# Designs tried in a protein design chat: VHH binders against Citrate synthase (ctsA). Part 52

Target 1, 373 residues: Citrate synthase (ctsA), of Heyndrickxia coagulans (Weizmannia coagulans) (p27660)
Amino acid sequence: MVNTNQFIPGLEGVIASETKISFLDTVNSEIVIKGYDLLALSKTKGYLDIVHLLLEGTIPNEAEKQHLEETLKQEYDVPDEIIQVLSLLPKTAHPMDALRTGVSVLASFDTELLNREHSTNLKRAYQLLGKIPNIVANSYHILHSEEPVQPLQDLSYSANFLYMITGKKPTELEEKIFDRSLVLYSEHELPNSTFTARVIASTLSDLYGALTGAVASLKGHLHGGANEAVMEMLQDAQTVEGFKHLLHDKLSKKEKIMGFGHRVYMKKMDPRAAMMKEALKELSAVNGDDLLLQMCEAGEQIMREEKGLFPNLDYYAAPVYWKLGIPIPLYTPIFFSSRTVGLCAHVMEQHENNRIFRPRVLYTGARNLRVED
Below, E stands for the ipSAE of ESMFold2; O stands for the ipSAE of OpenDDE; V2 stands for 0.75 times the mean of E and O plus 0.25 times the DockQ between their complexes.

## First folded at step 22 (VHH; framework vhh_7b2m_4)

Design t1 (from s1 with V34M Y58K; at its last look DockQ between E and O 0.02; V2 from the best seeds 0.00; counts 0 for: pae O 14.2 > 2, unsure alone 62.9 < 65, off the site)
Fold by OpenDDE, look of step 22:
Structure t1 (fold): chain B 373 residues (1-373), chain A 122 residues (1-122)
Amino acid sequence: as target 1 above (373 residues)
Amino acid sequence: EVQLVESGGGLVQAGGSLRLSCAASGFTFSTNAMSWYRQAPGKQRVVVASITSGGYTKYSNSVKGRFTISRDNAKNTVYLQMNSLKPEDTAVYYCATRYTTWSPGEYSFDSWGQGTQVTVSS
């Protein structure tokens, strides 16, 4: 029993929320989402299935899935004002900052902003799921002085998202792998961004505010920056031997190696990482270019040998996204886009059963100071 | 091609010491873990000691406190200092590349040398 009077740094191990949404079962290596193992679902179900499960509470049948997709397609467009605002950003801005701004601005267009009823929030969630991919993709284009890419209604949700990023229609394999990545990023219990969203929501603030806060949280290099960092390392190293050298150099300097370790997955490889590794193999097999795979495998071995650490999802997601033609600065924004459904589910649950978060502190500062006359 | 050449084996009395050496070539030595294995007559080859590229060491329970693995990256050589030798340490000792999980029965496709015979008399 955790003594409530003890300071727990980082709230490590502290139960902060009651939820029916998700649970990380580290003993059985399961990611429980509304009663299902997400890993099991990922083998046969797509991102929209997860969306329906998290927001509606059930795995959709074919008709429901089709209706959901149609609903989302209607929400792909963003107000022109969003594009204008993004166009005002310095070209040096990171897409995560653009995303934060974009999500924030969307709140101003909601005519029912103060309505937190379940049905209203649900509608709002679908709007966000429709618009955020657009903001993610076009933030990059705008920041690079390119014309925004318009969504294609004839593509699937995931295919359109990837299309908006790359400007080309994806192959079936590319679509499948990208969709799988969205499934795997969709929900993960109570990471910092989700907790942040719930904390903000607990003031009965609106869903946009909560998500804006979540973007800010995820931007931190200790949370969402690992995928970018991994690909940067790989890019810098260029070869298998180069990557080995790079890692050993970092380790000798006691630098943290991004893409390895997880506060929850300490003893095993993140099972999601294993799935992305397989995706990397599939993509490598298409043209016979397995350099990134070889590099990653070498790195995996080194980290296991030297530190006993295993890859997390970001480690193998990064080279997968690279092979899909996705620019590095969009890795984290895509992660957020995928997580949107989970964040919305948590915020909705918080609004429906709300208690304001108000922790206390262990005060270590000065006492009894007086203002001099 | 990976080449490993073991040396330093021989006949020693119980309680004595030997130092084995393994000269490595054909790969980047400084970025690879190295291991020593041994195989006694009629028994399976088993891991004895390992050292990572960063210098972290592991030992089997049977040799812990008596054997020391070390490496010289400038010479591409790994060493096994064997002290307080016992008759049960009699085996062919092999040098190998790469990491071992130390799981029972795990045979990795590691590259091996020819081995060097160590005989400890009572």
Scores: ipSAE 0.000, ipTM 0.243, lowest interface PAE 14.2, mean pLDDT 90
Fold by ESMFold2, look of step 22:
Structure t1 (fold): chain B 373 residues (1-373), chain A 122 residues (1-122)
Amino acid sequence: as target 1 above (373 residues)
Amino acid sequence: EVQLVESGGGLVQAGGSLRLSCAASGFTFSTNAMSWYRQAPGKQRVVVASITSGGYTKYSNSVKGRFTISRDNAKNTVYLQMNSLKPEDTAVYYCATRYTTWSPGEYSFDSWGQGTQVTVSS
């Protein structure tokens, strides 16, 4: 019933998939995850609760969560060959490129790679969830000529991930805040990387290939890295007055400013950003250093007053990650790690009710050129 | 040189109140968060309350609802109002600040006062 000859640049507004996984409800200002409001979930649930919800269909009870924790712990270690491959990369390699390489190599160790049945893909999803944090953290250490940090069996999933990054066991507060950030980043309808994963999956290609493509998509400047850009601005500005000056300069030059605006929360602060702002306040109070908070609050005011724009999740997640001791180049890889569960759910959904994506073009090139002899 | 001078400690009976003060000098007080820590005999020094330069506060669970941290940036002073005191609040109380750093992996500098003794008798 739709005219299929319509050219829609960038697929803006095209409804490309049916899904039961998530929905950005702009009318009710909700991010819906398997029927639940993400904000409501994030108040009382942890990342592994979201993992179970997205992959198994329900919020886990105590026994189910314990079993999930045990399953993931068995998957933390990566084959030695992954470490060897990553060690061959030039030390100038970007952490997202190392992540892409690591995920791609994992496919070679899967003895059932061509089996796309639900149960087999589910096992792969848990393997990826276990191994990706290791790849993210330890590729960074390898690229910086540092000793890999091995996972510990007695830490929670989120504490272990942060531990592998920093080399230090997190405090209870640091673990809670980091885990919440993983919940808030876990799933977001159909961004470019998730669409890329579904496109690859639609050919009946494997889950690793779909995630490899998603990593590549997320590295793109127009998709990922906003939280990195926010922290780089704060670092360059160094002071509240420096940040005000930086923002006014960008506004006078009509430059886009990362960390502001959201498709669902256009007329108010992204509630996820509000949660991270509270986390930043808490971290600032504990370590007695609130300069980043003061800078971010000043920037929030300027953007509201000058442009009517409000912080998105990345604006406040960036300084929170800084306070947790996370190097800026790992912000995007951590985002991908959180999104892994959503990506896996989408690939599995695509495989189980598939139609290959086969768009057409509007041809605007030359016609009727002759080939000489 | 950074100086933090605590005062206002003393002996008080259970259920009583004390107000601690910490006079700060040698740094820009208005841009630094301030904390109160305490160390009971034979125990580790632990945070009790913190306040950012903008006035945001956090309390340990053991004192929440009983203690109030505040600051007066014009006087370069941070306060700890301690109400409904209990014998387990007996400790040396330290005022502290931590300098801002701008590099992952750099250590912030902690500056501590000499401490003031608070003793709560049953």
Scores: ipSAE 0.006, ipTM 0.357, lowest interface PAE 10.0, mean pLDDT 88
ESMFold2 (binder alone), look of step 22: mean pLDDT 79; pTM 0.787

Design t2 (from s5 with V34M Y58K; at its last look DockQ between E and O 0.01; V2 from the best seeds 0.00; counts 0 for: pae E 21.6 > 2, off the site)
Fold by OpenDDE, look of step 22:
Structure t2 (fold): chain B 373 residues (1-373), chain A 121 residues (1-121)
Amino acid sequence: as target 1 above (373 residues)
Amino acid sequence: EVQLVESGGGLVQAGGSLRLSCAASGFTFSTNAMSWYRQAPGKQRVVVASITSGGYTKYSNSVKGRFTISRDNAKNTVYLQMNSLKPEDTAVYYCATRYTTWSPGYEFDSWGQGTQVTVSS
């Protein structure tokens, strides 16, 4: 029993929320979402299936899925004002900051902003799911003085998202792999960004505010920065031998190696990482270029042998996104985009059963100070 | 063809400053991360600084607080401002691309010829 008067740094292990949305079963190595194992779902279901499951509570049939996709397609466009605001950002801005701003600005266009009813929030969630990919992709283009890419209505949700990023229609394999990555990033119990969203939501603040806070949280290098860091590390190394050397050097200096370890997955590889590793293999087989795969495998082995650490999702997602032609600065924004559905689900649940978060402190400061006459 | 041309190297006294430039061509500069490497005599080439297409920067511990990497997309140029130079900073400095943004194609073989930086005691 946790002593309510005990300071728990970082709230590690503290149960902060009651939820029906998701649970990390570390014993059975399952990511439970609405009663299903996400890994099992990922084998046969796509991102839109997960969207429907998290927001509507059920796996959709074909008609429901089609309706959902049509609904989202209608929401792809963003107000011109969003593009204008993004265009005002310094070109040195990171896409995560642009995303934060974009999501924040969207709130001002909601005519029912103060309405937190389930049906209204649900509609809002679909709007966000439609618009955030646009903001993610075009934030990057705008920041690089490129013309924004318009969404294509004839593509699937995930294909259009990838298209908007790369300017090219993806192959079937590319679409499939990208969609799979969205599934895997969609929900993960109560990480910092989700907790932040719930904390903000607990004041009965609106969904946009909650997501804006979540973006800010995810931007932190301890939360969302690992995927970018991994790819940069691979680039620095250039070769398998180079990567081995790089890792040993870092280890000798007691530097943290991004892409390894997880607070929840301590003794085994993140099963999501394994799926992305498979995706990397598939992509490598297409053109015969398996350099990144070989590098990653070598790194995996070294980290296992030297530190007993295993890859997390970001470790293998990074080179996959590289092969898909995705710019490194968009890795984290894409992660957020995928997580949008989970965040919305959590905020909606918080609004429907709300208690304001108001923790206390262990005060270690000065006492009994008086103002001098 | 990707081309990287470094300039700005030279001889400087300890405590002095230099600014290196790298002119890039043959690829979409604005969408690619850029890096500076250096290679001292008898040592391996190591990364010194990097800047993403989004402007985020990273530095090796040895140069943190002294060196600043920046980029000008309009000029397709990446810079390395080197302050408080030390004799141990003596090396050939190389500019490199970090990644290409378009699939297919993993390209990481583009380096300049390098520019010599010598810091005297």
Scores: ipSAE 0.000, ipTM 0.191, lowest interface PAE 16.9, mean pLDDT 91
Fold by ESMFold2, look of step 22:
Structure t2 (fold): chain B 373 residues (1-373), chain A 121 residues (1-121)
Amino acid sequence: as target 1 above (373 residues)
Amino acid sequence: EVQLVESGGGLVQAGGSLRLSCAASGFTFSTNAMSWYRQAPGKQRVVVASITSGGYTKYSNSVKGRFTISRDNAKNTVYLQMNSLKPEDTAVYYCATRYTTWSPGYEFDSWGQGTQVTVSS
């Protein structure tokens, strides 16, 4: 039996792209980026190692890493016009809305916007990687009527990013943990936002436009914001018993509970979540307050026992970000900032071997209607 | 109930060829990726080749150019053509898939019982 056309809602199971960048290997339970297991990388490599791997093709040696860091430091500042535009936004705007606007405006400062050659796009990627953390952090400050926090050239990439958010220099532990979170969020095959970026890129539109669309996609409730939702549940619950009650109530109502389940790690805790759980333990020990850890462990047990579900990365990243002093509205923008390198790699790959995405429809509407005169 | 049954293994001389087959049932074969893995004595099980539902293939560096994965959706069968075999290819070869039953995010791995491939000189 030959089946010549099928409607596939949501493109489930459709292989939409060829890529050398990443692969969710559901058979081996691995997140593969550029041939490496992301978990193996995350144990010994930092975010700048991932940036070099995704954009330059190799894990950097020490000299290459130092050069990359210096290149990014030159890009930390944003044009003053970005700050001015963000200052005009209503104070009720969400930082994701500000991020979308800021990324879009950056295109206006690019004098070679229509040039999609590899070397030009690579320069743009480094500019975006340098500038997006500034936009993320300072959009929050501007929306809260606070003075922008200027980047510090003497701090590492991840330390400077966290510094701009909190206004204080992080400890070495805080920097290490935050950097690891950026590694773990950096690339994830073809989520809706990455697919959106490739769709836009397939028209030969520019890198900024593709990322602007990716921000818009990531703000969607079915895609982004799970880490924010986890922390909001923890805040609402206030106590271990409160969180147990909250989860049991949601389970009795058959509501979806954010922070659990992952396509690759369905049968066990997401190993990335385990890394963030250890980070939460370390941060809790430093400040002598393990309430969030105890709440999360109780919730982990309930979901395992009641549903056979396990924490994903967002479940433990949320309380880690809280312990780092990060305001909840910045959780999704930080996720995007981390994902910027993966998005840039995908857009560049699409530009360099392109076919426009132009699907068809199954038409189910009326036919042969006549216009009356 | 997912079932994967490998066949075609055996003893072969170095430089020779074998074709492995994996008959699949208990899931919608045409919409699932299929893979071949191997496990050498005392080593971890590693992926050798994968093929998507649409026919896109991926190979480990150690077999690229020598092995070819293919599938026949009408027969619910995935194949591994192994050419220019080397003693280092000696391993138990497993067919594998992951299937989803109810909702996105709940995927389960399934494995065959394996078939021995031994390459001698």
Scores: ipSAE 0.000, ipTM 0.104, lowest interface PAE 21.6, mean pLDDT 87
ESMFold2 (binder alone), look of step 22: mean pLDDT 80; pTM 0.802

Design t3 (from s1 with S35T; at its last read DockQ between E and O 0.94; V2 from the best seeds 0.00; counts 0 for: pae E 3.1 > 2, unsure alone 62.3 < 65)
Fold by ESMFold2, look of step 22:
Structure t3 (fold): chain B 373 residues (1-373), chain A 122 residues (1-122)
Amino acid sequence: as target 1 above (373 residues)
Amino acid sequence: EVQLVESGGGLVQAGGSLRLSCAASGFTFSTNAVTWYRQAPGKQRVVVASITSGGYTYYSNSVKGRFTISRDNAKNTVYLQMNSLKPEDTAVYYCATRYTTWSPGEYSFDSWGQGTQVTVSS
């Protein structure tokens, strides 16, 4: 008698790793990052504070934050060869494929590639954090036959990222809102892309390879792109009444509606979504166009009344990114850029206390077939 | 299609008050954000205050605490209450609505009002 109940398809519920980095506390309704509640961090801390926390182990003091900012500024530029490689891509290339290519090529410029010591991996993490925003923004420009936009030394990390995307220096409000979105997306326990990165790292492969795999995983329809899907629905609907009709139609057909529900915040609006809703209100007032806000509020009401479902971060982040001037194809690449710090932390943790992932299968195929003479 | 008429401007001493009105015809304010702008002589037109269809308000730093924007959807009118006026508030005041162009970060004006002169004497 064979016991097959140990087969856990999709690894649902399997605890595959030990980590000090983060976890999703469904009992206390918290996303825990290095011991802190992510929501509490997002109220008073910026993205570089999260970077220091995840990579150095502490929230930085002012001197540490200034040093980190200067370190990252020195890493904003990418080698000209990466721009050249991206320029060779067909103009129809998907932005996530361009990002994957750029991250992969960075490995070729690392003269210490086989050195996995903590200090060397930490240096790589800062290089990746500096360069990935440039690759994200400028691969888009290259694919659209536009001139690359170079970073400016007088802009903060998040302001430079948005500037490289739009070609316009952000206002103080736009910078604050965009930076907060990077905080809110920065780390989320063990999603498929982070798990992929740890699997690759477990073979003692390099940090760039692990991130290359993470980009590939995040491109998958079942993993990334929920914020893109939300904005596509809004764009398709065009009007408040159009969006109401779209949602009612999907509900009647029992179709999945992106932007609602979260594993941790199941009984209320995701507090991160609430922050982005307030940002959308501010941006709508400043630019004098509140159609997206009206549409999103109508959708929130419908889903609450019909299904008892609540917005997640992606629901309100999508129209916020639209108001910031960000084209939809860059939503997933920006998410990856934010997640880079968490991915680096996970790869470093895996390298420093490693055991290779080597699962088994339940074999259900043919046996004992013969090879004819 | 859309007509906006500003009214309520005039001459006032510093420290005084004025109430501007923006009345609409050809569309319904209850579904639109409305923004007050001003243009001082020789300067570019700038945002003063805005109110969304749901009532969320925005004020530029130069007027925050002194100006109040409000809407009366039954009268199809948006108001700008201007208190503690200063000579630097002297400008032509305009109201406007905008609509989504469905290009990221872009908007277009649906209409402008004709403007109403506010002059604040020292």
Scores: ipSAE 0.444, ipTM 0.780, lowest interface PAE 2.4, mean pLDDT 90
Fold by OpenDDE, fold request of step 23:
Structure t3 (fold): chain B 373 residues (1-373), chain A 122 residues (1-122)
Amino acid sequence: as target 1 above (373 residues)
Amino acid sequence: EVQLVESGGGLVQAGGSLRLSCAASGFTFSTNAVTWYRQAPGKQRVVVASITSGGYTYYSNSVKGRFTISRDNAKNTVYLQMNSLKPEDTAVYYCATRYTTWSPGEYSFDSWGQGTQVTVSS
């Protein structure tokens, strides 16, 4: 039991919330969501299945899934005002900032903003799940002086999301891989962004505010920036040998190498990473180019040998996204998009059983100072 | 200069078999994926099968279970074993390799061979 009088930096190991949503079982090496192992689910279930599980509490049957998808499709469009606001941003703005702004603006269009009832929040969650992909994709287009891409109703949820990003209808394989990535990013107990969302929600602030805060949190390079960093390293290295050299150089300088290490999977590769590695293999074969795969494999080997570290999800998700035609600045926004359902679930749960977060501090500053006359 | 040379094509009856070869030169073969394409008259060139440097394979749906792609790095050669051939398999078959352009979703121009004609009669 945690001594309440002890300062615990970063709240490491502190139990901050009671939840039925998610649990990182380090003993059994499982990511539990609503009683299921996420990895097991990811083998047979899609993102919408996860959405239904997290928000409705059950794995959907086919009819329920169809209804859910139809519900989401109705929410794809965003107000023109959002596009206008995003268009006012400097072109140098990061898409995460655009996303933060976009999510924030959505609150102003909610006529029931002060209603935190479960049914209302649930509806709101679906609205956000419908609109956030649009904001993510089109924020990039807008920032690059491109015309926004309109959603396609005939595509699946994931296919449409990828389409809005690339401007091209994805293949079945691309859709499958992208959807799987969304599943794998969907929920992860109480990371900083989720905690932030709960903290904000605990004031009985609205779901938009909570998510806005979560975006800000996830933007941090210590949280959501790993996939971007990985792809940047790969891009800088250009070759297998270059990547080897880059890694050795960083290691010699005692620099942290992004894309490695995991809280749950400490002695082996994150199974989610393994799944993305397989996806990378498939895409490499389909595309007829396996340079990124070779680079990543070389890096994996080096890190294992030199540091005993294994790839996490971000390490292999990055090159997969690259092969899917996704620009690097959208990796983190996509991560957020996938996490939207988990964030909503946590906020809803917080609203239903709320206690305001109000921690104390170990004060190490000055005392008894007075203003000089 | 990267060179790919296809061979092994010919006329075969439906249900028959052919083995195509793609001989590669001018690059490090063992570190490159190789892809077989085919182009039927009046149609676009399409992917048939691919094999990565690590031996991972991809097959188009139309040829799954009938075609097998393999590679011999010592000989710098990729093979396409085609069994249970159908008239619909009639096409010029090409092999190619690609390089990344370091642009998302984009690749360099493929290095192509001259192609080999495969004709399957009814």
Scores: ipSAE 0.547, ipTM 0.837, lowest interface PAE 0.8, mean pLDDT 94
ESMFold2 (binder alone), look of step 22: mean pLDDT 79; pTM 0.789
OpenDDE, look of step 22: ipSAE 0.473; ipTM 0.801
ESMFold2, fold request of step 23: ipSAE 0.278, 0.245, 0.349; ipTM 0.702, 0.708, 0.719
ESMFold2 (binder alone), fold request of step 23: mean pLDDT 77, 78, 78; pTM 0.770, 0.776, 0.773
OpenDDE, fold request of step 23: ipSAE 0.031, 0.473; ipTM 0.514, 0.811
ESMFold2, last read: ipSAE 0.242, 0.295, 0.370; ipTM 0.687, 0.667, 0.746
ESMFold2 (binder alone), last read: mean pLDDT 78, 78, 78; pTM 0.776, 0.776, 0.775
OpenDDE, last read: ipSAE 0.505, 0.492, 0.441; ipTM 0.817, 0.816, 0.797

